# Ledger of designs, part 42: VH-VL binders against Diadenylate cyclase (dacZ)

Target 1, 269 residues: Diadenylate cyclase (dacZ), of Haloferax volcanii (d4gzm5)
Amino acid sequence: MAALSELLGDLVADVDGLFLFTPSSSHYEQFAETDVPTVVIAPENTVEAETFVELPLQFQNVKDRIRFGVEGAMEQSIVEAGDTIACNVGTFGGDPDSLVRVRVEENMRSGIYDLFANSRADPGVIRDVFEVAIELGKKGQKGEPVGALFIVGDAGKVMNKSRPLSYNPFEKSHVYVGDPIVNVMLKEFSRLDGAFVISDSGKIVSAYRYLEPSAEGVDIPKGLGARHMAGGAITRDTNATAIVLSESDGLVRAFKGGKMILEIDPEAY
Below, E stands for the ipSAE of ESMFold2; O stands for the ipSAE of OpenDDE; V2 stands for 0.75 times the mean of E and O plus 0.25 times the DockQ between their complexes.

## First folded at step 20 (VH-VL; framework fv_satralizumab)

Design T101 (from T89 with light chain N31D; at its last look DockQ between E and O 0.84; V2 from the best seeds 0.00; counts 0 for: pae E 2.5 > 2)
Fold by ESMFold2, look of step 20:
Structure T101 (fold): chain C 269 residues (1-269), chain A 120 residues (1-120), chain B 107 residues (1-107)
Amino acid sequence: as target 1 above (269 residues)
Amino acid sequence: QVQLQESGPGLVKPSETLSLTCAVSGYSISSGYYWSWVRQPPGEGLEWIGFIYRSGSKRYNPSLRGRVTISRDNSKNTLYLQMNSLRAEDTAVYYCARLWGDFEYYFDYWGEGTLVTVSS
Amino acid sequence: DIQMTQSPSSLSASVGDSVTITCQASQDISDYLNWYQQKPGKAPELLIYYASNLETGVPSRFSGSGSGTDFTFTISSLEAEDAATYYCQQYDRLPLTFGQGTKVEIE
């Protein structure tokens, strides 16, 4: 009876690489002598793999995990556009239990890896703000569509490049994104104009900020509204990430360095 | 007030794993700031190894990614560094340091450092 | 990675002299630069953050200036206890990076 690693090795012999997502040591060892180049994709290199791509987050969404792994591998020149890889991922608890073939294409350099791996802000904070924006996009405010603008990271510079629209309800508080009660507060305050400013560690620094940088010359897709333009401009002029929920189309978008990096449909997510 | 103290082996062999601890007193490592490791080869400059955020998330210098792990034990108020596959060039004084890392990023408290020599 | 280049690598000066060292970033880092002092056998100590802000308890003879890519650190009247190596460090982006150091000796 053939070993699992022998069967999997034979089935994937025609690929340019095998990506193992968060494997156990025993699972990884099954591929130690295969001829297929093997890459471990995980938060930590606990199996001490020769080729390893770090993911700063453990997303449960399989699509996001594969996306991060592929982009990370491209950034490290482990794979190139035109390569075919097999991604061994877990959809249920335990070792990776599913196999997905992916052809590496140049347009897969979306910026999602850079957003979470190379931003100064805690990647968990960026994820938590995305989750708030996605929840707002799905449910709205009391069932009504709503827009929102969150500026994450580099909060000191962002505060200097903005002015208040109203009194800051967070002025003396020490509350953080990710707390369910705080997330409810963020959703309630999002129905009013202005930006939230959130520090690298997730502290809510301010609400109701008017972002002053001009959007002239910002590389943003046409047809996007004022929140998107303001978010793009501030991320050009700071190290912050802007996360924007559009009231009109319900999409959640992220901006970094004056460019749109990510677009998510909350209803499909 | 805040004090940091490194401890670990002074001499290790190539290919082994380095394990260092940093005992923190005067501040709870789970309450705030970022907690970092920095190293300095003898007679050379400083190299940031990585830090752990308030949340427990971690960042590492890309030059060391895949070989290092930073962790903490909040109940013991202790920070840890593990470094795999040691090489002679990993010989350095290893410091733990507190990083004011939310708006500004600077190291305000350092340990005394511990010399680690990698030699057969 | 943002490369930090210090100049000079070393200098010697007499007590009472004004000394200046420079730090150049490989790209614009705004004001996100710190200066540290390290005495032999000791850990570095923060002197200046955000390019020009003096840390609490640091003597006023130390100062920093600059923005963008070019930064200057000055000791206006050198004292014997200032013999040390000085490092700049950027925090605009990760990884955090240090200059190569400037050794200041007393003649």
Scores: ipSAE 0.520, ipTM 0.775, lowest interface PAE 2.5, mean pLDDT 85
Fold by OpenDDE, look of step 20:
Structure T101 (fold): chain C 269 residues (1-269), chain A 120 residues (1-120), chain B 107 residues (1-107)
Amino acid sequence: as target 1 above (269 residues)
Amino acid sequence: QVQLQESGPGLVKPSETLSLTCAVSGYSISSGYYWSWVRQPPGEGLEWIGFIYRSGSKRYNPSLRGRVTISRDNSKNTLYLQMNSLRAEDTAVYYCARLWGDFEYYFDYWGEGTLVTVSS
Amino acid sequence: DIQMTQSPSSLSASVGDSVTITCQASQDISDYLNWYQQKPGKAPELLIYYASNLETGVPSRFSGSGSGTDFTFTISSLEAEDAATYYCQQYDRLPLTFGQGTKVEIE
């Protein structure tokens, strides 16, 4: 009969680093100096850790939190592909209560960290828009698949590089993405042509926007439709992030800097 | 009229933590705008420290990342700045400011600033 | 980071003179630029936002122009009270960055 300590031993055996996710001061002090380098991953470095990775966004999903933190660490060259780390995370609030062994892989460089960490827009807003797109991808609208294009951030420039296709239902409304009621509205208006423009702070600036930038030179995968091209093009010419839901394949894609950054299957999310 | 007033210790020792408070009046910090800290070393230019979004998310200058925490208390209508591991180079006048965010990012209201001296 | 370079670092002019300050960005920032005035011992004050928009209450002798990488701040007729340091500030990308400042002295 194996001792429970053996189970923990297996998890921490031959790790190259310890990642503490949002540790308390007391917890950090306890594990600041271990046999392996300790990295603190948190919204702020409140524990004055020597090695710190910022989490600009709080993830409810522990797996996503870990992946995001690891990617951030990779971006900072704290870890590299092939490394094995022990991640101490809080699953139920408070001090970390879980230990997850992770082998760092190159494919963990998804670009998501950059998308959230280096955007002028509120990371929460980007998250909220993704959630809307993902939910819309799962459920469709009135049972039918829909496509949608959301342009998040740099709204002033985006508006200048676009024109209205019709009446803007959000004119003078001062509503924000993330609000449950507003999210419903976004879904309802998803059947409208054009793009949604969302400000850095999450204000729904406009629907029914036709993006005018040329798609020439945009580096997007072949086979993607007009929404993807428009999203890619506008992100090339602005500091905005484009989130595209494809009506045809049901996938959610993000563009930044004129390039596709990530692809998500709503059904798998 | 929107008013901001910084308060702090004035003198901090190296390696210690700085805590500043910004009392805001004339406008609710929960109602809108971004709220920011900016510092200015004596005789030098301005350096943006960070700001807090309407949602509560935060952005910091990478030059100070890992050492700075901005927070707010809506009930007290107060903004806070915490900076760890103070160095002599952190000697500056620290300003809290209201930042018009979203479309434009300009500082339309500033506090009078509070001088923080880091001395050995 | 986007670097903002102001020119000149300092200047002296007489009352009634036209004063021009330039600000150059290290990359294209469109028109995402603001201008501030800071008097000694005081906090900066916003004068121009979005490259050319005059803040409410600011005298019309102040103006801004430019886009892309090159911007200009102008005082059409200098007054004694305009003695101050002026800063440009970009917000195209984070972090927000300021120019090094231009000190304007009155002869």
Scores: ipSAE 0.833, ipTM 0.934, lowest interface PAE 0.6, mean pLDDT 93
ESMFold2 (binder alone), look of step 20: mean pLDDT 91; pTM 0.932

Design T102 (from T92 with heavy chain S57N; at its last read DockQ between E and O 0.60; V2 from the best seeds 0.76)
Fold by OpenDDE, fold request of step 21:
Structure T102 (fold): chain C 269 residues (1-269), chain A 120 residues (1-120), chain B 107 residues (1-107)
Amino acid sequence: as target 1 above (269 residues)
Amino acid sequence: QVQLQESGPGLVKPSETLSLTCAVSGYSISSGYYWSWVRQPPGEGLEWIGFIYRSGNKRYNPSLRGRVTISRDNSKNTLYLQMNSLRAEDTAVYYCARLWGDFEYYFDYWGEGTLVTVSS
Amino acid sequence: DIQMTQSPSSLSASVGDSVTITCQASQDISDYLNWYQQKPGKAPELLIYYASNLETGVPSRFSGSGSGTDFTFTISSLEAEDAATYYCQQYDNLPLTFGQGTKVEIE
């Protein structure tokens, strides 16, 4: 019969680092100095940790939280592919109550961390637009699937690299994504062709925009449609993030720097 | 007219934590714009520290990330800067400023600045 | 980070002279550039935003131009009160960065 401590021992054996996710001061003090480097991953460095990785978003899914934090650590060259880390995370609130052993892999560099942590746009705005796209993907409009293209951030440049397809219903309005009423409007207007342009702070700048940049040379997976091409192209030429809902497959995709960064299935979200 | 006024300890010891306050008048800090801290070492150029979005989220200069916290109190119409583990190189005039963010990012209103000297 | 390089670091000119300062970005920042004036012992003041827009209340002798990587700031007719250090600042991407400054002295 194995001792329970052996199980714990297996999890922490030969790790290269300890990641504490949103620890209390007391918890951090307890584990600040171990036989491996300790890294604090949290929205803010409230414990004055020596090594810190920012979490700009709240994650309900522990796995996603860990992946995001690990990617952040990779970007800061705290860890590299091949490293093994022990992640101490809170699953049920309060101090971390779970320990997860993670082997850092190169494919954990998805670009998601950069998207939320390093964009000029408010990460909350990007999140809110994703939520709109995901909800739209789940429900469609009037029971029918719809496609949509949202361009978030760098709105000035995006506007200059686009033209109107129709009257801009937001031209004289100062409304922001994340507002429930505005979100409904966005969903309704998604039935028409064109992109939404959203500012760094979440202001809806325009609907029904035709993005003019050439799609030539953009890194778009084969088989993706015009919205994806447009999203990729505009993000190549701007610092904006493109969020695309596909009418055909119902998936939500994000582009930055002319590349696809992530893919989300609204039904699985 | 929008006015900003920084206040701080003036002198901080190495490894200690700096706490600065910026009182804003003439405009509600919660009504719009971004609010930012910028510092300037004596005889040197300007370094952006960070700003707070309209939403309350923050962005920091990577050079200072992990050591700084910007916050605001809407009820007091006040902006705050906290910086831990101070070093001699953190000696600077610290400015709070209103940042016209979202589309354009320019600092249109500045406080007069407060000198922070880090020394033993 | 985007580096902003100003030229010259310092200059001396007479009242009435035209003064030109340049700012070069390490990458294309479109027209996302601002210019500030800082007098000794004072906070910076915004003069030009969005490369060429004059801030309200700023004298018309100040102007800005440029796009991409190369920008210019001009004082068409220097006044004694213009003795200051001038900074360019980009906001194409975070972090926001400033040029090292150009000190303008009046002869």
Scores: ipSAE 0.922, ipTM 0.958, lowest interface PAE 0.5, mean pLDDT 95
Fold by ESMFold2, last read:
Structure T102 (fold): chain C 269 residues (1-269), chain A 120 residues (1-120), chain B 107 residues (1-107)
Amino acid sequence: as target 1 above (269 residues)
Amino acid sequence: QVQLQESGPGLVKPSETLSLTCAVSGYSISSGYYWSWVRQPPGEGLEWIGFIYRSGNKRYNPSLRGRVTISRDNSKNTLYLQMNSLRAEDTAVYYCARLWGDFEYYFDYWGEGTLVTVSS
Amino acid sequence: DIQMTQSPSSLSASVGDSVTITCQASQDISDYLNWYQQKPGKAPELLIYYASNLETGVPSRFSGSGSGTDFTFTISSLEAEDAATYYCQQYDNLPLTFGQGTKVEIE
């Protein structure tokens, strides 16, 4: 059997760059000496690649993973419009097993990179909230499907554009998303009305917030409920990211700049 | 009380790599604030370089993307700046600073600054 | 990037005068604006945050006002030690950006 690097090398011989998504060290080493410029896209630069784009979330949808990698690489001037790249990605739950050739075009910007990067908020906080929402979507609360609305970042402006539905249980607390105990608390409160407001550093600022901005003119797909409309509207009027779990279809959706950017099926995670 | 002190080379050549150190005393750099580098070319205004969040994640000014790395060593209570491919326009006073972060992004403690001159 | 434009670039005034500096943002930044003082040879020092809040220990002759795109910094009765360069800085979004500075000299 031919060495993997020789087989893949033939398949990518005429590209301007090779994107390796979350490669093992041995997988990366097979390509480190090729003449093709190689970029690693992964949560951490554990292989010590010369050129690296950080993934804040392990997107299970291959298309979203590629979009993030390409948009991140464009933002970092690693690639430019007109380049042809080969993306080596995993599709079957293991080492990278597939190759997708992509022509980089200026019109490819979906906003998925900006969802994590175009904010004062720590991208890791945005990831932590996604993980809570995904776990809620998979397991529900006490065995029941639930909805939830999380607003991450720009918390001062978000608080000014909202009002309480009830007493804020976090008013004098200093607790942060990502802490396992705090994640349990978030899940326990998620069945209730209103939004959670989470600061740039992940502090839980409030629960039970009514978001006041009107959803008129916000680009919201037809049939989405009140949480989606409120989340879309607040992201139009602030620099926050909204992460919404739908009770009815179990999907997690994210909004930035008044637009729906990302849709995640928790069952795929 | 919080004190910050920069150190590093005063004169470097174009294309070289700059390495600066910021020693922090009177406060733990892991404790909840953000830690930042800011520079000021002689006779000019201030330019934010980047910061480290409470988590250790980093953000950089897009104007310096690909050339700058900020890191910290919590055990030494020290912030670092590395800048590659130096050019004459990188000549500046370099400050480290504590950034309140989270709600109000203001710099409340600054180092003395260290002048770095990039000249052939 | 959010551009911050200060006016004037420099001014001279006498002790006891009222001094006003303006700062204009290229987009609405709500109240997310700070003011700093930098004396010659020293690091900048925070005076005002959130457009109008006076930092602890800052004399009451300093004040700030404004919201949205237009902001004003005032020294109500100039003192000799106020000779410095003053900078506004926005924090509505990254990158954090500063105005170009206003140099205040004592006549």
Scores: ipSAE 0.724, ipTM 0.870, lowest interface PAE 1.1, mean pLDDT 87
ESMFold2, look of step 20: ipSAE 0.679; ipTM 0.850
ESMFold2 (binder alone), look of step 20: mean pLDDT 91; pTM 0.932
OpenDDE, look of step 20: ipSAE 0.813; ipTM 0.932
ESMFold2, fold request of step 21: ipSAE 0.687, 0.707, 0.696; ipTM 0.849, 0.855, 0.854
ESMFold2 (binder alone), fold request of step 21: mean pLDDT 91, 91, 91; pTM 0.925, 0.926, 0.927
OpenDDE, fold request of step 21: ipSAE 0.914, 0.857; ipTM 0.956, 0.953
ESMFold2, last read: ipSAE 0.681, 0.711; ipTM 0.852, 0.861
ESMFold2 (binder alone), last read: mean pLDDT 91, 91, 91; pTM 0.931, 0.930, 0.931
OpenDDE, last read: ipSAE 0.901, 0.846, 0.914; ipTM 0.955, 0.954, 0.957

Design T99 (from T83 with heavy chain S57N; at its last look DockQ between E and O 0.64; V2 from the best seeds 0.68)
Fold by ESMFold2, look of step 20:
Structure T99 (fold): chain C 269 residues (1-269), chain A 120 residues (1-120), chain B 107 residues (1-107)
Amino acid sequence: as target 1 above (269 residues)
Amino acid sequence: QVQLQESGPGLVKPSETLSLTCAVSGYSISSGYYWSWVRQPPGEGLEWIGFIYRSGNKRYNPSLRGRVTISRDNSKNTLYLQMNSLRAEDTAVYYCARLWGDFEYYFDYWGEGTLVTVSS
Amino acid sequence: DIQMTQSPSSLSASVGDSVTITCQASQDISNYLNWYQQKPGKAPELLIYYASNLETGVPSRFSGSGSGTDFTFTISSLEAEDAATYYCQQYDNLPLTFGQGTKVEIE
């Protein structure tokens, strides 16, 4: 004789929180008065939830949505390591239709939420460059490990704080990250020395830039190479984000404001 | 010639949702520029609300994030603003504006503005 | 958030006078500063972008200078039609922020 709402309550009874991903108003109302802390995770707070975590992009992949939502909640101190949460997500583009129980762990603080949330550049541009770096880290170029340095955003200031190492193949081109042909060009040129400079809207402004930052005292872990030092330093002097692929350890790192904000193994991402 | 025109209710009650439209003529809203909302309380300065990138991604003033949604309809060449949980402090003239973004960020075309009063 | 502080809040001057408005940023914004003019009952209009570049059609009596944290806007010979409120606006980072405005009145 139990109502459907009572059966759903039993399924989530032992969690420290309930995360509703992009719910409709009617779906949200089913849980609004429950004693379990309820958090809405969405691009916008259309349901007017009291506790809300913004997704920085329209994520299609369910795992990506959960990962960003949990990290965003951790950054806002809504949950902490050791908590168990129920993530109610949609798999087919409608109201949430699936339940995923997640144990929150400290290693979920990857920095990827901050990468997208704290940049002036279009978050889609940051994602596109980040994905190129991840693909290079997995596959290399022609099967060989590669390094790369991408400076994203604030391109005018970055260009003024750098010098050419060689002819800029993009000087008279009007091409943007995300175009499959352009991504091939980025991968082809990534092994060569210097930085790529990419604008807030994704225009490839230059390759082969020697960065000349004036800042010192950059907060960078010991043992990292010249790309990491130059990338870290330029982000202190500008509003740019640096995305660095290391040839030696294969990790992708990001820097903002002179600090390393992300370190990820492409194979584990 | 690019022209922007706001429209919506002039008087709304606290806790309700504000819905504004911005009709754009003389330029395609889906092309090259960012499209923004800016407000100005009577007798006070300007506050940026947010904008929509060419890509359709959005950025919002953190002070309003969680209450504001910006969207567009390319077939109607129209920009929209929705603001939830209205307060008396939301009383302002609301402008839509075209934002030249990427290297420089400046507002080159503005609507005439529409006054929204939040009062019981 | 980058705070923008304008000085003075208001001023009065005669036609033909030179008028100077300052704008101070809470952090280094390089040259990422614009100036707008707003007449009563009207939307703001862009006058100057990138600290010193005049927008098309703006009279040469308007000028801007400065970089970093301190910026100056000057009207070299005030005309009656210049009575307005003037705003600086930074774009070094989001949120985009404006100064509180400087009201210029004609004596």
Scores: ipSAE 0.657, ipTM 0.837, lowest interface PAE 1.2, mean pLDDT 86
Fold by OpenDDE, look of step 20:
Structure T99 (fold): chain C 269 residues (1-269), chain A 120 residues (1-120), chain B 107 residues (1-107)
Amino acid sequence: as target 1 above (269 residues)
Amino acid sequence: QVQLQESGPGLVKPSETLSLTCAVSGYSISSGYYWSWVRQPPGEGLEWIGFIYRSGNKRYNPSLRGRVTISRDNSKNTLYLQMNSLRAEDTAVYYCARLWGDFEYYFDYWGEGTLVTVSS
Amino acid sequence: DIQMTQSPSSLSASVGDSVTITCQASQDISNYLNWYQQKPGKAPELLIYYASNLETGVPSRFSGSGSGTDFTFTISSLEAEDAATYYCQQYDNLPLTFGQGTKVEIE
């Protein structure tokens, strides 16, 4: 019979690094100097770690938190593909209570870290919009597939590079994405033409916006429609993030800097 | 009207941690806007430290990112700033301020500021 | 980071004079610029937002103009109470950055 310690031993065997997710000061002090490099991943470097990766987004899902942290570490050249790391995380809040062994792979460079961490908009807002788009992709409207375009962040410039197609139902409404009621509204209005413009803080600035930037030179994969082109183009010319739900294939895509960064299948999410 | 009031230790030793508090009245910090810290060394210009989003997420000046933590207590309607490993150059008047972030980023309400001197 | 450079660093003028301060951004920031007034021992106060919009309650003698990289702040008729340091501030990109300030003294 194997001892329980052997199980733990297997998890930490031959790791190239230790990732501590949101450790307490005492916990960090205890594990700051191990046989392998220690990396702290947290919203803030409260423990004054030598190697630190910022988590600008609060992930409730441990897997997502780890992925985000690892990607961030890769972006900072702290780890590279092929490395194996031990991730010490708190699953149930408080002190770390879990240890996860992760083999770093190149495909972990999904662009998600950049999308959230380096976006002008609140990462939480981007998340909330994704959730709306994903849900809309799953359910459609009244059982019918719908397309939608959300432009998140840099709302001032976005508005200047667009025109209204119709009356803005959100004019002076001061409502924010992420609110369940507002999300329902967004879904309902998704049937309408145009883009939603959402501020950095998540305020719904406008619906029914026609984006005017030229699509010339935008790096959009072939076969994608007008919404994708518009989303790509506007993100080229602004610091906004575009989230597109395709009516035709049901996929959700994100654009930043004029490029497609992420593609999600709502059914697999 | 919106009012902000900073409070802090006034004097901090090098390498120690600074803790500041900003009491906000007249508006709930959980209701909206960005809440920010800005500092100003004596006789110098203004430096943005960071802010906290409505969602609770935070952005910091990269120059200070490794040393700064901004937090809030919604129940107390209070903003906090923590800065580690203080240096003499961190001597400044520290302001808490409300920041618009929907369309424009401008500071419309400021506290009176609190002077923090870093000295041995 | 986006650097904001103000000119001049200081000036002296008489009551009734027109005063102009310039702010130059290290890159195109569109109209994402604000102007603040700071009196000695006081916190900054917002005067102009979005390059040219006058904040509520601010006297009309204050104005802002410009876009891209070059911006101008003007006091059309200087008053004694306008003695202060003025700052421009960009928000095109984080971190938010301020100009070094322009001290306006009254002769």
Scores: ipSAE 0.728, ipTM 0.881, lowest interface PAE 0.8, mean pLDDT 92
ESMFold2 (binder alone), look of step 20: mean pLDDT 91; pTM 0.931

